VHH binders against Profilin-1 (pfn-1). Designs and how they scored, part 49

Target 1, 132 residues: Profilin-1 (pfn-1), of Caenorhabditis elegans (q9xw16)
Amino acid sequence: MSGWNAYIDTMTAAAPSIKRCAIVGAADGSVWARTEADNVFKASEEELKTFVALFNDVTQVPAKGADIEGVHYVVPRTEESLIFGKKENTGFFAVKTKSAVLIAVYEGPNEVAAQVRKAVESMQTYLNNAGY

## First folded at step 3 (VHH)

Design b13 (from o1 with S56Y)
Fold by OpenDDE, second read of step 4:
Structure b13 (fold): chain B 132 residues (1-132), chain A 123 residues (1-123)
Amino acid sequence: as target 1 above (132 residues)
Amino acid sequence: EVQLVESGGGLVQAGGSLRLFCAASGFTFSDYAMAWLRQAPGKRREWVALITSGGYTDYADSVKDRFTISRDNAKNTVSLQMNSLKPEDTAIYFCAAGYPPPLPPSSTEYDYWGQGTQVTVSS
């Protein structure tokens, strides 16, 4: 699934604050693509399996938080296909498509969060329209 | 074995129409995005149209509103209806398949390719 790397590149280019990013299967958390080299997305398969399962009942996630790459994030709120978390000067946005979950981990002040959200939601829309 | 076979090309006068077909085999057609690209003499291969597995379509600006891409998953075929043809549309037209859909849509990177069919538009 090397073609999915282009989607990673597109998201990271759209939001420079994104440090790590991954596209995984919504059903099982299997990694389709992820950032590598100096910005390796490090979540394990077991962790991702647990993470994508959060979308089965997003209403419970704020009470529990979410773990990505061994880091625990506070989740202020969720939407049906959106989970976002915060920890100090970092955070993540995760959006669900028909078949995938897009995860973007970012670093920076709260002001950068809007750009990161826009990047992942734009990709979400594109993939949904494309049937993925 | 993967195979993409184009058909429907030929000679047509400016303002005329052609319909290209591509028959696919050897892979799960319904999972793949299908595209048409073209290469004119002395020019680089350029993207023309894309249709994803979910039916999303996109077109190069040069062919928008003139060309229509469609697919039939039951028959493993993709088509390109070309209307209001211009001499500058003259090229070898290639059918291509990719998973996932190439990004950006104008990408020329695909997994499988046909051999191409010649389209010639006379002035």
Scores: ipSAE 0.482, ipTM 0.762, lowest interface PAE 1.0, mean pLDDT 94

Design b18 (from o1 with D58Y)
Fold by OpenDDE, look of step 5:
Structure b18 (fold): chain B 132 residues (1-132), chain A 123 residues (1-123)
Amino acid sequence: as target 1 above (132 residues)
Amino acid sequence: EVQLVESGGGLVQAGGSLRLFCAASGFTFSDYAMAWLRQAPGKRREWVALITSGGSTYYADSVKDRFTISRDNAKNTVSLQMNSLKPEDTAIYFCAAGYPPPLPPSSTEYDYWGQGTQVTVSS
């Protein structure tokens, strides 16, 4: 297991509603770590390459949405380093650091979204401070 | 070949100071988080300080405000300035390197280790 798996475990522990999670390279969408086994993160390399490129211009993302694991999500709004989407009782939060994109897919009522956001943003802060 | 070589250890009186150095080679130093850990006789190895590739520093509560970790990427070195030393600081001090940064900062798991340098603080 790569050392990046510890970051995955930390985020999933912080927000139990997270079903799948991944850390990918911001430049090319390469997978550094992901949830495995029953909760395997299934996004393809091509899909992730497209997804991380959304951060080049987040202002356009709400108009077209975002795809993760073959699922299309509505993106209500974006921030400079944050993209979040919704689909029924599921959603995702994606945050960008200097070198990485953290993606958390969650399931539950809208109320659980705050905890998921907090988990990924906390990790974002840690990695940014660490220079990644 | 990866190498971490510690230096600067020795005998010092309580209240004194020491500066440890660690010279690294054989890997891309600037990408790695660097840490100091220590092991006292009969005790488990414990984390002391961490400096990330980005320069963020973390310290164990037992050494906070007394020890300072720093790095020089141009020279591939990491240092530990130890002030106000106490007898309980007596231990073998190890330099360690890790990528990605350890999580939590107090982790004792690293990719590369030095052989250690003895620090003895007398009362």
Scores: ipSAE 0.219, ipTM 0.602, lowest interface PAE 2.1, mean pLDDT 93

Design c29 (from p5 with S109Y)
Fold by OpenDDE, look of step 5:
Structure c29 (fold): chain B 132 residues (1-132), chain A 126 residues (1-126)
Amino acid sequence: as target 1 above (132 residues)
Amino acid sequence: QVQLVESGGGMVQPGGSLRLSCAASGFTFSSYAMSWVRRAPGKGPEWVSTISGSGGSTSYADSVKGRFTISRDNAKNTLYLQMNSLKPEDTALYYCATGGSYPPPIPPYEDWFDPWGQGTQVTVSS
């Protein structure tokens, strides 16, 4: 529906383990773009608003965990602009740009996590360089 | 198929008011932030306002803050823009589009708001 879907497609195509993606506003959690159809990203707006607010103080997130799509994930650790979580054979990577949060939900063993992170961080770098 | 149809434009004098509507179809309206964008003759598109999917969050360009109000009715799949205290510089073709509260990272603007409807003309003149 918008040019942002191109970024969604790029991230989902980066690794087969990536199942769902979303691009949301960093300030309010508004959905700019998301995977749809068979792999619809299902997080509610209220949930996303809470999620993006985690980046205001990432140091506390490991103690609390994070919720995406009604699923509670354990957050082993965080970085300044990176939150990642795990639950069994699933997980997510979320990175923050100047104006957006990019979220990728994946399914697979720990070995796939590196590729998922690379995909999301590559997009983060691209958007940051573009001033976004 | 995704479709956006704008309406409510017209000609008004400075200080006047208009209310724009955007009828959306072909997608889950409530799942997406919606925006208003305008294009004046000879100028590039300008972001005007954005509202979150639920309507719980809104944002505005500095040029319209305090004068314009964005809202939505998800039951009717309709986006609105109440424009008060209109100025000549508000004259433009107004479009609704899916998108966030910030301009897209890469020009042109048109590529990041697809589809655009036919737009609705707003003319502010004494």
Scores: ipSAE 0.030, ipTM 0.363, lowest interface PAE 4.5, mean pLDDT 87

Design d13 (from f31 with S31R N57E)
Fold by OpenDDE, second read of step 4:
Structure d13 (fold): chain B 132 residues (1-132), chain A 126 residues (1-126)
Amino acid sequence: as target 1 above (132 residues)
Amino acid sequence: QVQLQESGGGLVQPGGSLRLSCAASGFTFSRYDMYWVRQAPEKGLEWVSTISYSGSETYYKDSVKGRFTVSRDNAKNTLYLQMNSLKPEDAAQYYCAKEGDWLSEDFSGTPEFDYRGQGTQVTVSS
């Protein structure tokens, strides 16, 4: 789905601290688009399947954490359509749309997290309005 | 208090160059991604460029790629925009914006920032 790559580019431009990003199917974790080349999003299909399933019950995620690209993140809290994790100077934001999960892995000081969240949530809103 | 002060604008002929500066204060500059945006008189605010907090990543609007270069000096709390090969359509009020000031973007139109400096005027005319 080449059209989805444009949204990857948009998010990375809006928040350069995003190092890797993926748009996956909310139902099965199938990859619709991901960062490639020097910043390949490396999560396996099996891992993504497990990850998107976390949105079925987000209340349990803080107790267990979340794994992305073989890295275990602490999840301080969750929201209905938002899972975010932290590990040292890295983290991720994952938001759920009607049919997709947007995942952004970021690196940087704590201050960059706000912009990363805004980037993925803005895309979330846009895609929801577009019916995705 | 967050303060951003743009400078370096002016009048140039098509094909000319300008170097914009943005002096930042009131926050830890080196820990924030920074943005350049611009607004022409009869147009909405549009994104121009982004640079990461460390300066290691840069992004540009397609129409300015190859002509504009964003950079920063974190020791001086200063953001720069080198603009070469300027075109009439580049004429606008240019603003710098802080990472946390980005409100929303519809991805098909105009980004919104809640804070930016007074701006510096860039005019391109023969």
Scores: ipSAE 0.301, ipTM 0.711, lowest interface PAE 1.5, mean pLDDT 90

Design d17 (from f31 with L103Y)
Fold by OpenDDE, look of step 5:
Structure d17 (fold): chain B 132 residues (1-132), chain A 126 residues (1-126)
Amino acid sequence: as target 1 above (132 residues)
Amino acid sequence: QVQLQESGGGLVQPGGSLRLSCAASGFTFSSYDMYWVRQAPEKGLEWVSTISYSGSNTYYKDSVKGRFTVSRDNAKNTLYLQMNSLKPEDAAQYYCAKEGDWYSEDFSGTPEFDYRGQGTQVTVSS
């Protein structure tokens, strides 16, 4: 297990509603770690490249939504380092660190969103403090 | 600025019908679940109905199921509530409410909205 995989485990443990999770390079969308086995994060490199580029101008994302793993999500709003979306009873939170983007796809009622956000933002803070 | 403006309320007899509308502006309407809530005199605000952002899912208070129908036209930024077979206990000020951001809400079992309009009065009396 790489160090990055440990962070995946930390996030998924913190928010059981997270179904799939990935840590990718903010610059190019390269996968550093992801959930595996029955919960494989399946976004392609090309898709991730496009996704991480959304952070270059998050203000435009609500108008067009975001695609992850071939699924289109509506994006109600964004913040400078936060993109979140929803699709029926699923959604995602994506947060940007200095060098990475953390993506968590979750399933369940909207009440789980707070826990998912907390998980990824906690990791965001940790990684930022660590210089990543 | 988020704005919600309800209309369509009025006085009806028991068994009558009303169609409420809510004009929305100042936000991406199609990205948010919308709610109808109501407040009767000397009662607290109560949830009536929810419609998902896409309109694919609808939810209703048990007491209005089969009588009320929520719908929306995202192209017109408008929310609707068709109320049939109205009962005296349905009389209330009806509000259109916008979904709040889930992660900023207190999940106490109440609707997660952060804006609502001025409301439209529904009176049911013989």
Scores: ipSAE 0.021, ipTM 0.417, lowest interface PAE 3.8, mean pLDDT 89

Design d22 (from f31 with S108Y)
Fold by OpenDDE, second read of step 4:
Structure d22 (fold): chain B 132 residues (1-132), chain A 126 residues (1-126)
Amino acid sequence: as target 1 above (132 residues)
Amino acid sequence: QVQLQESGGGLVQPGGSLRLSCAASGFTFSSYDMYWVRQAPEKGLEWVSTISYSGSNTYYKDSVKGRFTVSRDNAKNTLYLQMNSLKPEDAAQYYCAKEGDWLSEDFYGTPEFDYRGQGTQVTVSS
């Protein structure tokens, strides 16, 4: 297991509602680590390249939404390093670090979103402090 | 740029009716739930109604149930609020809002709506 896989395990353990997650390169969307086995993160390289590029101008994302794993999510709002979306009882949180984008796809009622956000933002903080 | 423009407000007597419209642009209207909210003088912003992106589901504040009907025309990028049996307590500035604005206050710590129009004034007086 790579070091990045350990971070995947950390995030999924912190928020049980997370179904799939990935750590990808912020520059090109290359996959560094992802959930596997029964919960394989399925986004293609082309899709991830497009997704990470959203962080170049997050202000336009709410107007268009975001696609992950072939699923279109509405994006209520964005922050400089945060994009989150929802679709019915599912959603995602994506946070950007210096060199990576952390993506967590979750399933559950809206109440679980806070825990998912906390999980990915905690990892974001950790990685930023580590220089990643 | 997201734009919302409300219209249809006015002065009516108690028991009267108004139909509000909201013209939306700058985003994929059909992909978003839409909200009506209102603010009376010296009162806070309050939720009035929600309609799902497809129009299949509608939700209402208890005090307006049976009197107000929300609808939408996704082909026209327009949101509607039919207000019947209006009461003095319905008087307020009515705003159209895009999905996420209302919920974001509760779940994501957003203090204000990100996208809403200038509003349309509804006055109810005999």
Scores: ipSAE 0.016, ipTM 0.259, lowest interface PAE 7.8, mean pLDDT 88

Design d3 (from f31 with S31N)
Fold by OpenDDE, second read of step 4:
Structure d3 (fold): chain B 132 residues (1-132), chain A 126 residues (1-126)
Amino acid sequence: as target 1 above (132 residues)
Amino acid sequence: QVQLQESGGGLVQPGGSLRLSCAASGFTFSNYDMYWVRQAPEKGLEWVSTISYSGSNTYYKDSVKGRFTVSRDNAKNTLYLQMNSLKPEDAAQYYCAKEGDWLSEDFSGTPEFDYRGQGTQVTVSS
């Protein structure tokens, strides 16, 4: 298992509502690691290329939403390095580091979103401090 | 100033149809994506549909896919929502919104818009 897979496990363990997650290259959407087995992160690299490009101008994302794994999510708002969306009782948090984008897809009511955000932002901070 | 005025709401039976309109002014309509949102009694605002500035791309809430169609006439500065096969759960106040005026929330607060018209009421009942 690669080092990046360990980070996937860390995020998944930190928030039980996370169903799938991935670490991808911020420049091109290349997959560095993803959840597998029972909860495979299914986004194609082509889709991820489009997704990571959203961070080039996050201000326009709320108007259009975001697609992950073929699912369209509404994006209530964005921050410079944060895109999050929701769809019914599901959602995602995506954070950008120096060189990567961390994506976590979760399932549950709004109350679980805070824990998911904390998990991905904690990893964001860790990786940024590590130079990634 | 930005102005959005919805119309076309009314009372229909389940399975009925309505066509909503949104007259826009105060900005270059054709430069902005537009979207519909709605609010039912005792519920929060929810997203319904988005259409790109050119009309080339459309997006829908799952529960309205196949029944609702969003469109726009940039020459008339008008946004439309064709609602077919209406269900009781579609009953709500419907609002149109401009790109950049999207719902503001953090999963814990009350949703807000920078601009919002008075809306148009859609009622579905037998």
Scores: ipSAE 0.007, ipTM 0.233, lowest interface PAE 10.2, mean pLDDT 89

## First folded at step 7 (VHH; from t3 with D108G S109D)

Design w26
Fold by ESMFold2-Fast, scan of step 7:
Structure w26 (fold): chain B 132 residues (1-132), chain A 126 residues (1-126)
Amino acid sequence: as target 1 above (132 residues)
Amino acid sequence: QVQLQESGGGLVQPGGSLRLSCAASGFTFSTYDMYWVRQAPEKGLEWVSTISYSGSNTYYKDSVKGRFTVSRDNAKNTLYLQMNSLKPEDAAQYYCAKDYDILTGYFGDSPEFDYRGQGTQVTVSS
């Protein structure tokens, strides 16, 4: 928390097809900020700990997929600091910064997926440049 | 070819209302999130409002919340901005856009957007 909600607000304004998102600690998956109320990001503490650990070796993720909010996503490929997945009409993008992992769950076709990815990667760049 | 054509601007007194429209063509409008941005004289582009591809999620610049309402009609490929209780500080050229960049948009003084129209001018008297 501690002002991190402003980054959630910025990301959702930039890509309103994001249904739920969170900023979590890269080391432990602790929640720094998340969407609330009708759009609450509801991943458990243990699920987030497991999820952020995937960034320790992203090359293994496509074979197993990834779980977010109890939903299993197919992960077609990964990049060093990016994991993304798709399931039916929903998907996610997760990017790692120096200290954080940004997770955005969206709903929609490939065009909005591209907009969500751009927003998440832009925020990743901004936070890295700010020392996070 | 992507085209965005804004209309509906004009001269209005403080407290007045205007409804802006943006006609989209050359892409599948119903699959893109859309944006309204504005540029006042001697200022950079400012983000004003966002609407998701389906219309279910909307967001607004703090200074326009409660006064402006964004909407869309996907059957008509048209984006709208209803502006009520207009203030002198709302005077600007208004543009619609189908792209947003955080590095040059929401945090920046001069956001870059993919827009093709000339915009529509909103003038609030004196």
Scores: ipSAE 0.414, ipTM 0.751, lowest interface PAE 2.4, mean pLDDT 85

## First folded at step 9 (VHH; from va2 with W103L)

Design va20
Fold by ESMFold2-Fast, scan of step 9:
Structure va20 (fold): chain B 132 residues (1-132), chain A 123 residues (1-123)
Amino acid sequence: as target 1 above (132 residues)
Amino acid sequence: EVQLVESGGGLVQAGGSLRLFCAASGFTFSDYSMAWLRQAPGKRREWVALISYAGDYDYADSVKDRFTISRDNAKNTVSLQMNSLKPEDTAIYFCAAETSFDLGDSTYEYDYWGQGTQVTVSS
């Protein structure tokens, strides 16, 4: 959905270290919006379906890690509705709302991770308040 | 009484190896992810290696293929095997623990820290 791309643009403007991101359906991983062109979010339908299912029980995720765009991330910790993954100088934050999962993949040093987390959590709050 | 005690640091020549140990007490070690961070003189701490409470692991690019992190839950110990050491690896190495059930205030905040062990690599 083209309308949902405005939320992608808002997150990437708030945290420029976000390299790729997407908003997907919480139930099935269907893509609602994602970054395109030079920053295309490359996850397959199969991978996204598997990924959103992790939110059914986030406490099991640190044992297996998480895969996004064919890259394996260690998950050192989770919150209710938040998964943080780390891989070298790359990482991701994923948050679940009522109807959606927001996934932001970033590149950069540890200092930028806090900005990315803040951006996705702000959007999570906004979408939950909007009924999504 | 929570304690993380590092050991195994010292002086080594470039190309050599050291094995660091971190002995944990006062908390349920098996519930915690464990990390090694280092701080060179005049620089901020940087992350080196991470192992989740469940055994999955990762490394900083600068140490990948040279360092190996492992844990022994029966002994409440995390270890860092450091091979092919370079002068650039000279730093104080810190052991840190982060619970999977209590995230704290930030992504890189750790619940517990050791006091560090000095590693000096001469050329």
Scores: ipSAE 0.256, ipTM 0.521, lowest interface PAE 2.1, mean pLDDT 84

## First folded at step 13 (VHH; from wc123 with D99W T104K)

Design wd8
Fold by ESMFold2, look of step 14:
Structure wd8 (fold): chain B 132 residues (1-132), chain A 123 residues (1-123)
Amino acid sequence: as target 1 above (132 residues)
Amino acid sequence: QVQLQESGGGLVQPGGSLRLSCAASGFTFSTYDMYWVRQAPEKGLEWVSTISYAGSNTYYKDSVKGRFTVSRDNAKNTLYLQMNSLKPEDAAQYYCAKWYDILKGSFGEFDYRGQGTQVTVSS
């Protein structure tokens, strides 16, 4: 069964400091694929529904922060298709495609965060070009 | 100036082993995830392995899983690839890099790679 799960595997291989990640529907937060087993991505569908709705107006997100997996993150700034959050030595990057939101939760220094961002943006471009 | 220098390649028989090294300088090695990539003659680039900045997470191309082991020594600014049970299809120029885009099959802008080290598996 190599569908959406293969994209999860590619992201973690491309940025090995990703701890957990998911691909969810942009309209409703439904989970298309996620890391599982030892690194299960634990966000509920209600939390994800709220999270993907942040992309409807990213300019409001820095004032409120964002919640993923029950963890509250500070969002220093956003871009039209990118939200990232920080908490201590961890963070997330989330990017929106035509149909999906890619979420990657990582641990590490800012240099690693930049590599994680490159991986999620590469996948964003790939999925957009594929029609998703 | 960022520098990555691979070494440890050579000629081995099928089933043999080699240990590649990648000496890093000009950047803070311990804060970057690192990549091994190879290229056979007249072939495209092929991702081999990735290791997280602290060395705790490793990933491998399916065809090398169980035979290759990536590791790093952050105190020595050195990345390693232990290659066991080598096969003719493993013959290639091996590169270490600060970034490799698996989906595009290319190195990133300003993510330097070394000049590579040649691995040849006799037939």
Scores: ipSAE 0.730, ipTM 0.879, lowest interface PAE 1.1, mean pLDDT 92
Fold by OpenDDE, look of step 14:
Structure wd8 (fold): chain B 132 residues (1-132), chain A 123 residues (1-123)
Amino acid sequence: as target 1 above (132 residues)
Amino acid sequence: QVQLQESGGGLVQPGGSLRLSCAASGFTFSTYDMYWVRQAPEKGLEWVSTISYAGSNTYYKDSVKGRFTVSRDNAKNTLYLQMNSLKPEDAAQYYCAKWYDILKGSFGEFDYRGQGTQVTVSS
């Protein structure tokens, strides 16, 4: 277990409606840390490589959606360093730091999404300030 | 208007128990993850526990694991914190909140919390 697992634990504690989450390399999608056991983050290496590449041009993502863990999400919103996906009562927030992408998959009503976003953006800020 | 009102605090001896309650109103309680935080004298706010909107997931500060249990009754718009085996270091003002930034150790703008309930642990 790497020190990055602590950040996974922090995010899940901050937003308990997060079902699964991961910290991956922004350059290649390599997994640095992820939720495990019953909440294992299941995205493949190839999928993650494709996913992190979406941040190269987020403007195109809403038109085509995004895939995480074999699930296709519509993407109602993108920002320079943020991708928001939705599917029924689930969704994900992905945020990009200097060197990483944080991905949080959640389940629940729309109000929960706001809390999940706050959690991942807080982590984003923290990691950016730390140089990551 | 969002309102959170904590209750159930008091004075107990080490090893004692308390059950805190938080009455919520002014928002759809059942759709929000909820938090317990505390502030000891001359210390900053610290996260204690979080529970998902449906109550299916719970998380705890390491120092309270096995002793504290967070729960909720969405039909009653109430959040609970069962506190067993209380220690002197648990003494603090306890707050329930709609959001708490665990990384910053503080509330942000438009984050709501109650007035708190005082927990004192002393022999």
Scores: ipSAE 0.787, ipTM 0.896, lowest interface PAE 0.6, mean pLDDT 93
Fold by OpenDDE, look of step 13:
Structure wd8 (fold): chain B 132 residues (1-132), chain A 123 residues (1-123)
Amino acid sequence: as target 1 above (132 residues)
Amino acid sequence: QVQLQESGGGLVQPGGSLRLSCAASGFTFSTYDMYWVRQAPEKGLEWVSTISYAGSNTYYKDSVKGRFTVSRDNAKNTLYLQMNSLKPEDAAQYYCAKWYDILKGSFGEFDYRGQGTQVTVSS
């Protein structure tokens, strides 16, 4: 298991409602780590490349939404380094670090979103401080 | 421009009923999950109910389960909250929201929220 896999485990432990998550390169969407086994993160390389590029201009994302794992999510709004979306009782949080994008897909009522966001943003802070 | 306008609030006795409505415009209503939140005097905003964009999934605060029912009519761009068996602790300003931010376990910024409708429960 790579060092990046440990960060996946940390996020999923912090937020059990996370179903799938991945750490990808911010520049090209390359997968550094992802959930596997019964909860495989299934986004394609092409999709991830497109997704990470959304961070180049987050202001346009709410108008068009975002696609992850072949699922289209409504994006209510964005922040400078944060894209989040919803679809029914599912959603995602994606945060950008210096060199990576962390993506967490979750399922559950809206109440669980707070913990998911916290987990992802905490990891964001950690990685940024570490230079990643 | 996104607009949300709540209505249907009023004064009721304990055990009474109210039906709140929220008229939405300025966005594709049918593609967004909608929320009801409320704020009682001297209290913070609290989540009440969520309904998925298609209306297929609903969620409720524990204290309102079995008493409140959220619904929507996407053809009319309208969100509803049927409130039965109202209790004094349900008294609050009720808001419909297109989206709200949850930060660190508390309600953060609302992306879009109406002006609210007042619900008062008094014997």
Scores: ipSAE 0.006, ipTM 0.235, lowest interface PAE 9.6, mean pLDDT 88

## First folded at step 14 (VHH)

Design ue1 (from uc28 with T50Y)
Fold by OpenDDE, look of step 14:
Structure ue1 (fold): chain B 132 residues (1-132), chain A 123 residues (1-123)
Amino acid sequence: as target 1 above (132 residues)
Amino acid sequence: QVQLVESGGGMVQPGGSLRLSCAASGFTFSSYAMSWVRRAPGKGPEWVSYISGSGGSTSYADSVKGRFTISRDNAKNTLYLQMNSLKPEDTALYYCAVGGPQPPPLPGEDDYWGQGTQVTVSS
């Protein structure tokens, strides 16, 4: 497909609790790469367009939460380029690079969240350093 | 298995036009953004153009803006690149790729492009 799939594979390998993962355009939410088959990332382009727009003003996101794949997540807090949410034993981490948003949806106890965050942020740093 | 097959290249004079096609299979075409990239002799790959999955959003490199038009037919699983006002510096092997501007390869990974279609602009 493209080189973007390697980044998906790297993130999922780094954090086994990641169930689904996607790389989307920061400007339009269009899918550049995603997990497929049994772990297909199912968010629509329209939903992702709305999601990536949250990064335009992250300060408002905790008040309203965030939706991914038709699931509503509570967002405890945000950072300039980081949105993360929780719902029961699931959650997500989303980080913004220069041109992309990386989204990882995970399942497990709260303790697995740290590994997921590290995987996503590590990729964020790598891509930013590369100019993407 | 994912397959991308480019076609439509050829030799034209400066100022001429070509229309490239990319036949995609092995994945849900309409779910993914698509890009055109090119590799000129002796140069690294250059991103050319991008189109979202729905086709509602497009982007172009400054070098081709105003001259090239990207489009897609999701019913036919086909990506297109209309190239007008071609210049000698547009000479390259053109590839279609899944996603936006192509990132650098991770260590130990390869690029996953098709065979490409050759575009040669020469007087």
Scores: ipSAE 0.798, ipTM 0.899, lowest interface PAE 0.5, mean pLDDT 93

